VHH binders against Abasic site processing protein HMCES (HMCES). Designs and how they scored, part 27

Target 1, 269 residues: Abasic site processing protein HMCES (HMCES), of Homo sapiens (Human) (q96fz2)
Amino acid sequence: CGRTSCHLPRDVLTRACAYQDRRGQQRLPEWRDPDKYCPSYNKSPQSNSPVLLSRLHFEKDADSSERIIAPMRWGLVPSWFKESDPSKLQFNTTNCRSDTVMEKRSFKVPLGKGRRCVVLADGFYEWQRCQGTNQRQPYFIYFPQIKTEKSGSIGAADSPENWEKVWDNWRLLTMAGIFDCWEPPEGGDVLYSYTIITVDSCKGLSDIHHRMPAILDGEEAVSKWLDFGEVSTQEALKLIHPTENITFHAVSSVVNNSRNNTPECLAPV
Below, E stands for the ipSAE of ESMFold2; O stands for the ipSAE of OpenDDE; V2 stands for 0.75 times the mean of E and O plus 0.25 times the DockQ between their complexes.

## First folded at step 14 (VHH; framework vhh_ozoralizumab_d1)

Design y5 (from x3 with S54T; at its last look DockQ between E and O 0.73; V2 from the best seeds 0.00; counts 0 for: pae E 7.4 > 2)
Fold by OpenDDE, look of step 14:
Structure y5 (fold): chain B 269 residues (1-269), chain A 120 residues (1-120)
Amino acid sequence: as target 1 above (269 residues)
Amino acid sequence: EVQLVESGGGLVQPGGSLRLSCAASGFTFSRYWMYWVRQAPGKGLEWVSEISTTGGSTKYPDSVKGRFTISRDNAKNTLYLQMNSLRPEDTAVYYCARGWFDSLGYEDYRGQGTLVTVSS
């Protein structure tokens, strides 16, 4: 996964992340560093995206079932990194393969510290290789959305009003991530950064791409992944597998350029 | 600096009881799963107990289940292991460990250990 969409306004995004804590109380996640949230139809590595994480990471003795939402840098910067510039990392940390997560120190160590997060997105993009041509067809991949009688398919939103309605009730894609905290050697603010865990693609997606993000489907999976206080690493890792509960449609080549940030990026062609 | 200091070990007769303590410092104790592991003479490390951050979840291997009880006091940064009905096969150095995943081959920190000897 090298491209996502996360364009919802902050208030809409927050409401979409409503949850119940372990006591059954309805809650909204509290924001950390909300000013770092930059909505975009076209998110690339090194950009900031909102993630959910347990409140226990920030507050001593907090209920670990409570959630915080925070923009973090896509591309994990390990805490042990000694260079002053994160861009000098010699290895790719955009994704973490599920089968080798425990073999790589950069992922194993933060995972062992309970630094699990849920990466939020409208969906993610993948490119299908066309046989015989050098051309790749991009697809937008997301959770199936509940068809309200009035909210046609993303493609049927012929009016701006209908489009807004679709996004007001949009089910966000929830991807399993690992984050770390890096302190710059020269001082400054702590950098929070994340990697997306990847798995082999499900059958439905296999013709498009052979790998997919580890998607946490449902409130229980999200809660267990986040709750590092009461759910062990071993139990959490059982949640990491392919899911068939996805849909996709072809999109235009507009998304190929990471500088393009328009609704056209995820619109069906 | 992360420190784990075990205490409470000693000589005990079969059927006896001991309570081990582990004093933690240099990190936020309440954010970590904690473990007791042991190493008998000539054997490898064996996991003997697991506890969640709040103490709400505990786990034991069959070898000690029903006899050992792990607990924690986060206000005191202390981990405990109550050992009852001790057997000669429980003789080992007992270690307090942070972030132990025996099946995953992950070890974060372990103390210097305390010796428990069960002998008539």
Scores: ipSAE 0.521, ipTM 0.808, lowest interface PAE 0.9, mean pLDDT 91
Fold by ESMFold2, look of step 14:
Structure y5 (fold): chain B 269 residues (1-269), chain A 120 residues (1-120)
Amino acid sequence: as target 1 above (269 residues)
Amino acid sequence: EVQLVESGGGLVQPGGSLRLSCAASGFTFSRYWMYWVRQAPGKGLEWVSEISTTGGSTKYPDSVKGRFTISRDNAKNTLYLQMNSLRPEDTAVYYCARGWFDSLGYEDYRGQGTLVTVSS
């Protein structure tokens, strides 16, 4: 996974992230650095996207089931990185393979510190290699959505009323991630950055691509992944597996150019 | 600077009890899972207990279950291990550890240890 859509305005995104804490109290996640949120239909590595993480990462003695939402850089920058420019990393941290996560220091160390996050998106894009060619067909991949009378109108959401019908109740894709905190040697704000954990594709996606993000399907999975105060690393890793609860449709090649930030990127073709 | 300082070890007769303490400093204690591990003479490290950040979840191997109790006081930044019905095979250096523990005994921090000797 190397491209996502996360285009909702901040207030709509926040409401889509409503949750219950361990006491059953309804809450919205509290934002950190909201001005760094850059919505787009076409997010790529090194851009910022919102993630959920436990409040305990920021506040001593906080309830670890309470959630913070914060934009983080896609492409984990390890805390031990000593160069001044994160683009100088000699290895790709956009994704983290689940089968080697405990072997790679860049991922093992933050994971062992409970630095688990949930990466939010409308859905993700994947390119299917066409038989006998290097030409690729992009697909938009997302959770099945609750249907109303105007089902299937993703591409027709250009008016406020039609947009609201599609996106106001959109179920966000929730992917398992690991984050780390890097202090630039020249000073400045701490850089929060994440990687998306990947697994082998489920049967339904195997014809598109052989890998998929580790999707956390449902509030129990999301809560357990986030709650490093009560859920050990060993127990959390049991949540990392493929899921068949996914749907997709072909999209036009408009999405291929990451500068294209329009609804056409995810519209069915 | 992270520090974990164990205390409370000593010589005890079989069937006796000891309470180990671990004073933590240099980090936000309440944010971390804590562990006790031990190393018997001539043996590798053995996990003996774990406790969640709040103390709501604890685990023990069969070798100590029912005899040892892990606890923590987040207000005092202190981890405890109550050891009852001690046996000669419990003789070991006991270490306080922070974060997580893999099967090779690597954690992100471990104290200097306190010796427990169970002998007639």
Scores: ipSAE 0.018, ipTM 0.544, lowest interface PAE 7.4, mean pLDDT 87
ESMFold2 (binder alone), look of step 14: mean pLDDT 84; pTM 0.849

Design y6 (from x3 with K59R R98K; at its last look DockQ between E and O 0.81; V2 from the best seeds 0.00; counts 0 for: pae E 6.1 > 2)
Fold by ESMFold2, look of step 14:
Structure y6 (fold): chain B 269 residues (1-269), chain A 120 residues (1-120)
Amino acid sequence: as target 1 above (269 residues)
Amino acid sequence: EVQLVESGGGLVQPGGSLRLSCAASGFTFSRYWMYWVRQAPGKGLEWVSEISTSGGSTRYPDSVKGRFTISRDNAKNTLYLQMNSLRPEDTAVYYCAKGWFDSLGYEDYRGQGTLVTVSS
C-alpha cells in the first residue's frame, strides 16, 4: 500500500472519528497540528496524513483510551536516524510486513515503546499487474458503505448536495500503523512519522495485489490497537490479519500521477 | 539517563518469601509496561512477570504463576515483585526492565539486578 485518498474537510473527518472512551463517554479526538492536515484524493509517501494515537503519548497519567488525531509523515523515520534529510534513509519505511515486524529495528523499537497508531483514509489505491502487458489497472479499495435513501454512487458526488449524500457518513478505512519521533540534528520540530503494517491479501483482493494493509475492522480492534497502556504488544499483534470485509472498484489512470488531486481519482470507471 | 535500581534480594530458605523493589528514574514511568526478568547461573534470561502502565493487567509464566505478584506505584516510580513459596530453582539475579520482553519482544533497558538465593 503506497497511495491513499483522505480528502474530507477537517471538521467532517473529525466527526467521522467519534469514539467511546473506557468509561463509555462519547468523544471526538483532540487535534495536534491541525494546520498540517492537507486533504487530497491522492496521498503518496512523504506526505502528511492524519492518524489516531493514545493521549497517553503526550500526557503523564492520561487515560490511555482517549485519542489524539495528528497529521504524520508517511514513511517512518527512526528516532536513531542521524542524517539531516529524511530522504537519505537507505530503506523503504512506507510499509512494514507483519511477518517481520519484530526483526526490523526501525519497527520493533517504536513498537516496544507502544507507538501504535491508526492510519485514516477514505480508502487506498492498488495497481493490478495484468498478464501479458506492462500496463497496470488502478483500483480504489475501501470499507463497504451502507446505502441510504438519499445516498448516491461515488461518481455522483459532483456538487455540494451530492457530495454530502456520499461522504458525510463515509466509514473511514482504519489501518494499523507504527509511528516514531525523530529529532532533526540541525534542530527544529520533532518529526512524527508512520508506517502501515501489511499482511497477505485476502482472497477477494488476491487478483489485484498480493499484499494489503492490516485493517482494523470495528471499534474494539481500533481501541485495542491504540491502547498501549492496557493492551500489550503481544495482544495487539493478534489484531493484525487480513480481512474480507472490503470492496473495490476500478478507477481511471488519472490517479497514477500523484499531483492529480480531483474526485476523478476515485471515481468508478 | 534511564536508571532502574533493584533491591530486596538475599538468602532465603525454601518456602520463604521476599519482596523486590525497583526504583525508576530518567523516564516517564507511568507510560511504560514494566517487567521482571531473571537469570539463573549459567542459564539464559527468563521472563518472570509483566504489568501494564496502570497496573490493571498482569501476566506470569506457569513457573511462577500463583507464587509471584507484580505491582507498581506510579506516584513513587517504583515496581515491586512479591515472591512467595520460594524454591531452589528460583535462585537467580532478578532484573527489572523497561519496555517489554517475551518471545515476541525486545527489552529496552534492564537494571543491574539483585541476587536471590534460595537454599537450605
Scores: ipSAE 0.114, ipTM 0.609, lowest interface PAE 6.1, mean pLDDT 88
Fold by OpenDDE, look of step 14:
Structure y6 (fold): chain B 269 residues (1-269), chain A 120 residues (1-120)
Amino acid sequence: as target 1 above (269 residues)
Amino acid sequence: EVQLVESGGGLVQPGGSLRLSCAASGFTFSRYWMYWVRQAPGKGLEWVSEISTSGGSTRYPDSVKGRFTISRDNAKNTLYLQMNSLRPEDTAVYYCAKGWFDSLGYEDYRGQGTLVTVSS
């Protein structure tokens, strides 16, 4: 996964992340560094995206079932990294393969510290290789949305009003991530950064791409992944597998340029 | 610097009881799963108990289940192991550890250990 969409306004995004804590109380996640949130239809590595994480990471003795939402840098910067510039990392940390997560120090160490997060997105993009051509067809991949009688397919939102309605009730894609905290050697603010765990693609997606993000489908899976205080690493890792509960449609080549940030990126062609 | 200091070990008769303590420092204790592990003479390291960050979840191997109880006081940065109905086969150096110690084979840090000897 090298491209996502996360364009909802902050208030809409927050409401979409409503949850129940372990006591059954309805809650909204509290924001950390809300000013770092930059909505975009076209998120690339090194950009900031909102993630959910347990409150226990920030507050001593907090209920670990409580959630915080925070923009973090896509591309994990390990805490042990000693260079002053994160861009000098010589290895790719955009994704973490599920089968080798325990073999790589960069991912194993933060995972062992309970640094699990849920990466939020409208969906993610993948490119299908066309046989016989050098051309790749991009697809937008997301959770199936509940068809309200009036809200046609994303493609049928012919009016701006209908489009807004679709996004007001949009089910966000929830991807399993690992994050780390890096302190710059020269001082400054702590950098929070994340990697997306990837798995082999489900059968439905296999013709498009052979790998997919580990998607946490449902509130229980999200809660267990986040709750590092009460859910062990071993139990959490059982949640990491392919899911068939996804849908996709072809999009235009507009998304190929990471500088393009318009609704056309995820619009059906 | 991370420190784990075990105490409470000693000589006890079969059927006796001991309470081990582990004083933790140098890290946020309440954010880590904690473990007791032991090493008997001539044997490998054995997992003895685990406890979640709040203490709400605990797990034991069959070898100590029903006899040992792990607990923690996050305000005091202290881990405990109550050992009842001790057997000669429980003789080992007991270590406090943070992180996880299970089938995944991850160990972040463990203390120097405390010796428990069960003998008539």
Scores: ipSAE 0.677, ipTM 0.859, lowest interface PAE 0.7, mean pLDDT 91
ESMFold2 (binder alone), look of step 14: mean pLDDT 83; pTM 0.853

## First folded at step 15 (VHH; framework vhh_ozoralizumab_d1)

Design z1 (from x3 with W100F F101W; at its last look DockQ between E and O 0.87; V2 from the best seeds 0.00; counts 0 for: pae E 4.1 > 2)
Fold by OpenDDE, look of step 15:
Structure z1 (fold): chain B 269 residues (1-269), chain A 120 residues (1-120)
Amino acid sequence: as target 1 above (269 residues)
Amino acid sequence: EVQLVESGGGLVQPGGSLRLSCAASGFTFSRYWMYWVRQAPGKGLEWVSEISTSGGSTKYPDSVKGRFTISRDNAKNTLYLQMNSLRPEDTAVYYCARGFWDSLGYEDYRGQGTLVTVSS
């Protein structure tokens, strides 16, 4: 996964992240560093995206089932990194393979500290290789959306009004991530950064791409992944597997340029 | 600096009981899963017990299940291991460990250990 969409307004995004704590109480996640949230239809590595994480990471003795939402840098910067510039990291940390997560220090150490997060997105993009050509067809992949009587398919939103309605009730993609905290050697703010865990693609996606993000499907999976206080690393890792509960449509080549940030990135062709 | 200091070890007869303690310092104790591991003479490290951050979840291997009880006091930054019905095969150095224990034997921090000897 090298490209995502996360374009919802902050208030809409927050509401879409409503949840029940372990006591069954309905809650909204509290924001940390809300000013760092930059909505975009075209998110690339090194950009900031919102993630969910347990409140226990920030507050001593907090209920670990409570959630915080925070923008973090895509591309995990390990806490032990000693260079002043995160871009000097010599290995790719955009993704973490599920099969080697426990073999790589950069991912294993933060995972062992309970630094699990849920990366939020409208969906992610993947490019299908066309046989015989160097051309790649991009696809937007996301959770199936509930057809509300009035809200046609993303493709049927003929009016701006209908489009807004679609996004107001959009089910966000919830991807399993690992985050770390890096303190710059020269001082300054602590950098929070994340990697997306990847798995072999499900059967439905296999023709498009052989790998996919580890998607946490449902509130239980999301809750268990986040709750590092009461769910062990071993138990959490059982949640990491391919899911068939996805849909996709072909999009235009507009998304190929990471500078393009328009609704056309998501539009079916 | 992270510190784990074990205590409570000693000589005990078969069938006897011991209570081990581990004093934690230098980190937020309540944010970490804690473990007891042991190493018998000539053997590798063996996982003995795990406990969640609040103490609500515990797990034991079959070798000690029903005999050992792990607990914690987050207010005191202390981990405990109650050992009952001790056997000669329980003879080992017992370590308090922070973070996680997996099948590969990975841990974040481990104390210096306390020796438990079970002998008639």
Scores: ipSAE 0.660, ipTM 0.858, lowest interface PAE 0.8, mean pLDDT 92
Fold by ESMFold2, look of step 15:
Structure z1 (fold): chain B 269 residues (1-269), chain A 120 residues (1-120)
Amino acid sequence: as target 1 above (269 residues)
Amino acid sequence: EVQLVESGGGLVQPGGSLRLSCAASGFTFSRYWMYWVRQAPGKGLEWVSEISTSGGSTKYPDSVKGRFTISRDNAKNTLYLQMNSLRPEDTAVYYCARGFWDSLGYEDYRGQGTLVTVSS
């Protein structure tokens, strides 16, 4: 997984993240650095995307079930990195394979500190190699969406008003991530950055690609992954597995160029 | 500098009780899971207990379950292990540890240890 869509306005995104804390109280996540949120239909590594994480990471005695939402850099920069420029990192941290996460220092150390996050997206893109050609067919992959009289489907929206209704109750894709905090040697703000954990693809996606992001399906899974205060690393890793609760449709090659940021990127073809 | 200092070890008769303490400094204690591990003579490290950041979740191996109780006081930055119904096989150096335990042992911090000897 190397491309996502996360295009919702901040207020819509925030409402989509409504949750219950450990005491059953309905809440919205509190933003950190909201001005760093850069919505786009076409997010790539090194860009910022919003993630959820426990309030306990920021407040000494906070309830660890309470959530913060914050933009973080895609592509984990380990806390021990010595260069001034994160682009000089000599290995790829866009994704972290679940079967080797406890063997890689860049992921094992922050995971042991409880630095678990939930990466938010409308959905992700994946490219399928087509038989009989070297052409690759991009797909947009996302949670099945509940259809109501208020909402249509992506393919049925033919006006700005109908498009808005498609997204008003969109179920965001929730992917398991690990983050770290890097202090630039020259000074400046601490850099928060993340990697997305990957697993073998489910049967439904295996014809598209052999890997998929580790998807946290439902509030119980999301709560347990985020709550590093009460859910151990060993227990949290049991949440990391493929899911069949996923749907997709083919999209045009407009998405291939990461500079293209338009609704056409995810429109069905 | 991270510091974990165990105390409370000593000589105890079989069936007796002992309470170990671990004073923590140099880090935000309330944000970390804490562990007790032990090393018997001639053996490797053995996990003894774990406790969540708030103390709301605890876990023990079968060898000590029902006899040992882990607890913490986040206001005093202190971890405890109450050891009851002690047996000669509980003889070991007991270590306070921060982080998590994995199959390769510690990668984070553990203290100097405190010796517990159970014999008549």
Scores: ipSAE 0.285, ipTM 0.690, lowest interface PAE 4.1, mean pLDDT 89
ESMFold2 (binder alone), look of step 15: mean pLDDT 84; pTM 0.848

Design z2 (from v5 with W100F; at its last look DockQ between E and O 0.91; V2 from the best seeds 0.00; counts 0 for: pae E 6.3 > 2)
Fold by OpenDDE, look of step 15:
Structure z2 (fold): chain B 269 residues (1-269), chain A 121 residues (1-121)
Amino acid sequence: as target 1 above (269 residues)
Amino acid sequence: EVQLVESGGGLVQPGGSLRLSCAASGFTFSRYWMYWVRQAPGKGLEWVSEISTSGGSTKYPDSVKGRFTISRDNAKNTLYLQMNSLRPEDTAVYYCARGFFDSSLGYEDYRGQGTLVTVSS
């Protein structure tokens, strides 16, 4: 996964992340650093995206089932990194393979510390290789959405009003991530950064791409992944597997340029 | 600096009991899973017990299940291991470990210096 969409307004995004804590109380996640949230239809590595994480990471003795939402840098910067510039990392940390997560120190160590997060997105993009050509067809991949009587398919939103309605009730994609905290050697703010865990693609997606993000499907899966206080690393890792509960449609080549940030990026062609 | 200091080890007869303690410092104790591991003479590290951050979840291997009880006091930054019905095969150095332990991978976050438990008639 090298490209996502996360374009919802902050308030809409927050409401879409409503949840029940372990006591059954309905809650909204509290924001940390909300000003760092930059909505975009075209998110690339090194950009900031909102993630969910346990409140226990920030507050001593907090209920670990409570959630915080925070923009973090895509591309995990390990805490032990000693260079002043994160871009000088010599290895790719955009993704973490599920099969080698426990073999790589950069991922194993933060995971062992309970630094699990849920990366939020409208969906992610993947490119299908066309046989015989150097051309790649991009696809937008996301959770199936509940058809409200009035909300046609993303493609049928003929009116701005209908489009807004579609996104007001959009089910966000919830991807399993690992984050770390990096303190710059020269001082300054602590950098929070994340990697997306990847797995082999499900059967439905296999023709498009052989790898997919580890998607946490449902509130229980999301809760267990986030709750590092009461769910062990071993138990959490059981949640990491391919899911068939996805849909996709072909999009235009507009998304190929990471500078393009318009609704056209995820519109069906 | 992260520190784990074990205490409570000693010589005990078969069938006897011991209570181990681990004093933690240098980190937020209540944010970490905690573990007891042991190493018998000539053997590798063996996982003995784990406990969640609040103490609500505990797990034991079959070798000690029903005999050992792990607990924690987050206010005191202390981990405990109650050992009952001790057997000669329980003879080992017992270590307190922080955050993560995988015996199959040989990984642990932090481990103390250990306390020796000897079970002998």
Scores: ipSAE 0.625, ipTM 0.841, lowest interface PAE 0.8, mean pLDDT 91
Fold by ESMFold2, look of step 15:
Structure z2 (fold): chain B 269 residues (1-269), chain A 121 residues (1-121)
Amino acid sequence: as target 1 above (269 residues)
Amino acid sequence: EVQLVESGGGLVQPGGSLRLSCAASGFTFSRYWMYWVRQAPGKGLEWVSEISTSGGSTKYPDSVKGRFTISRDNAKNTLYLQMNSLRPEDTAVYYCARGFFDSSLGYEDYRGQGTLVTVSS
């Protein structure tokens, strides 16, 4: 759970995040720092990716069911970090194991402050280790996509308009995350950073890898995870479990090099 | 600097009522879940009530459910606990707390100095 794709143009991504607030009103999330969004088929730790979070984190007395979308650094930087360079963090915060989240200070403290976020991606990559070699088979893992018209599987499109319809109607993967806010000791802007919560893999993924991100499947789960104003930590943690509502396909080794940012990274082989 | 100042404790007869108040300062009160916890003589901390940031969600353990009511006034930065039908086993120091409470993990962000409630004939 160290590589994702999040390549949609900002306007397409925003429309894919349409939601209903607690009053049933249809809304789009409001952006913060939109210029820091860097779309790519091949996102790695320390890069920025968009996350959803409650508007109450930013505005006194805001409706906690309203959503903000903001790019955050992948790899949570704890608020107590003393060095001036986040890359000097000596422990890995790319992921947070669900079974120990309340034991690790780096995750327990921001979680207790309601710093829950939903990490957005087209899907994620995972490498299956082949016995007897150092070779690994990458897979692209994502929500099942429902055929709506001429749309088919990834890579089946024969024209630019059919490809656009596939991605225009793409159901984004929604992963449970925790974020923190770090104030650089030398001053400057506050750094927002996140970790992705992981769980044991479902049976469908167990042959690929033994861990998977905690996926929030559906609007109720996403709303409850985000709404720290009305949903306690105890209730939110009940949302953290494996799901079988996931699909995948093998991809070429092009994705292995994190500098490769092309549709080939996620194309079926 | 975070401050939580409890008041309203005292001596009451069994079956009586008390209303506790907690004045909050030094933080944005409306962004936090708030709690009442108590400590009876010789016992550890016991969670008594919780309230969401807006006040729209409240929760109580079975030991006080139906007798205690938590409320908040975000305009006045004040948390309240109305305690009715008091019993001798409710005797404790009552604390106002910020954050979430999980006695199994000892997790607590900040707690006030407390106010003593004694239920006795």
Scores: ipSAE 0.124, ipTM 0.611, lowest interface PAE 6.3, mean pLDDT 87
ESMFold2 (binder alone), look of step 15: mean pLDDT 83; pTM 0.844

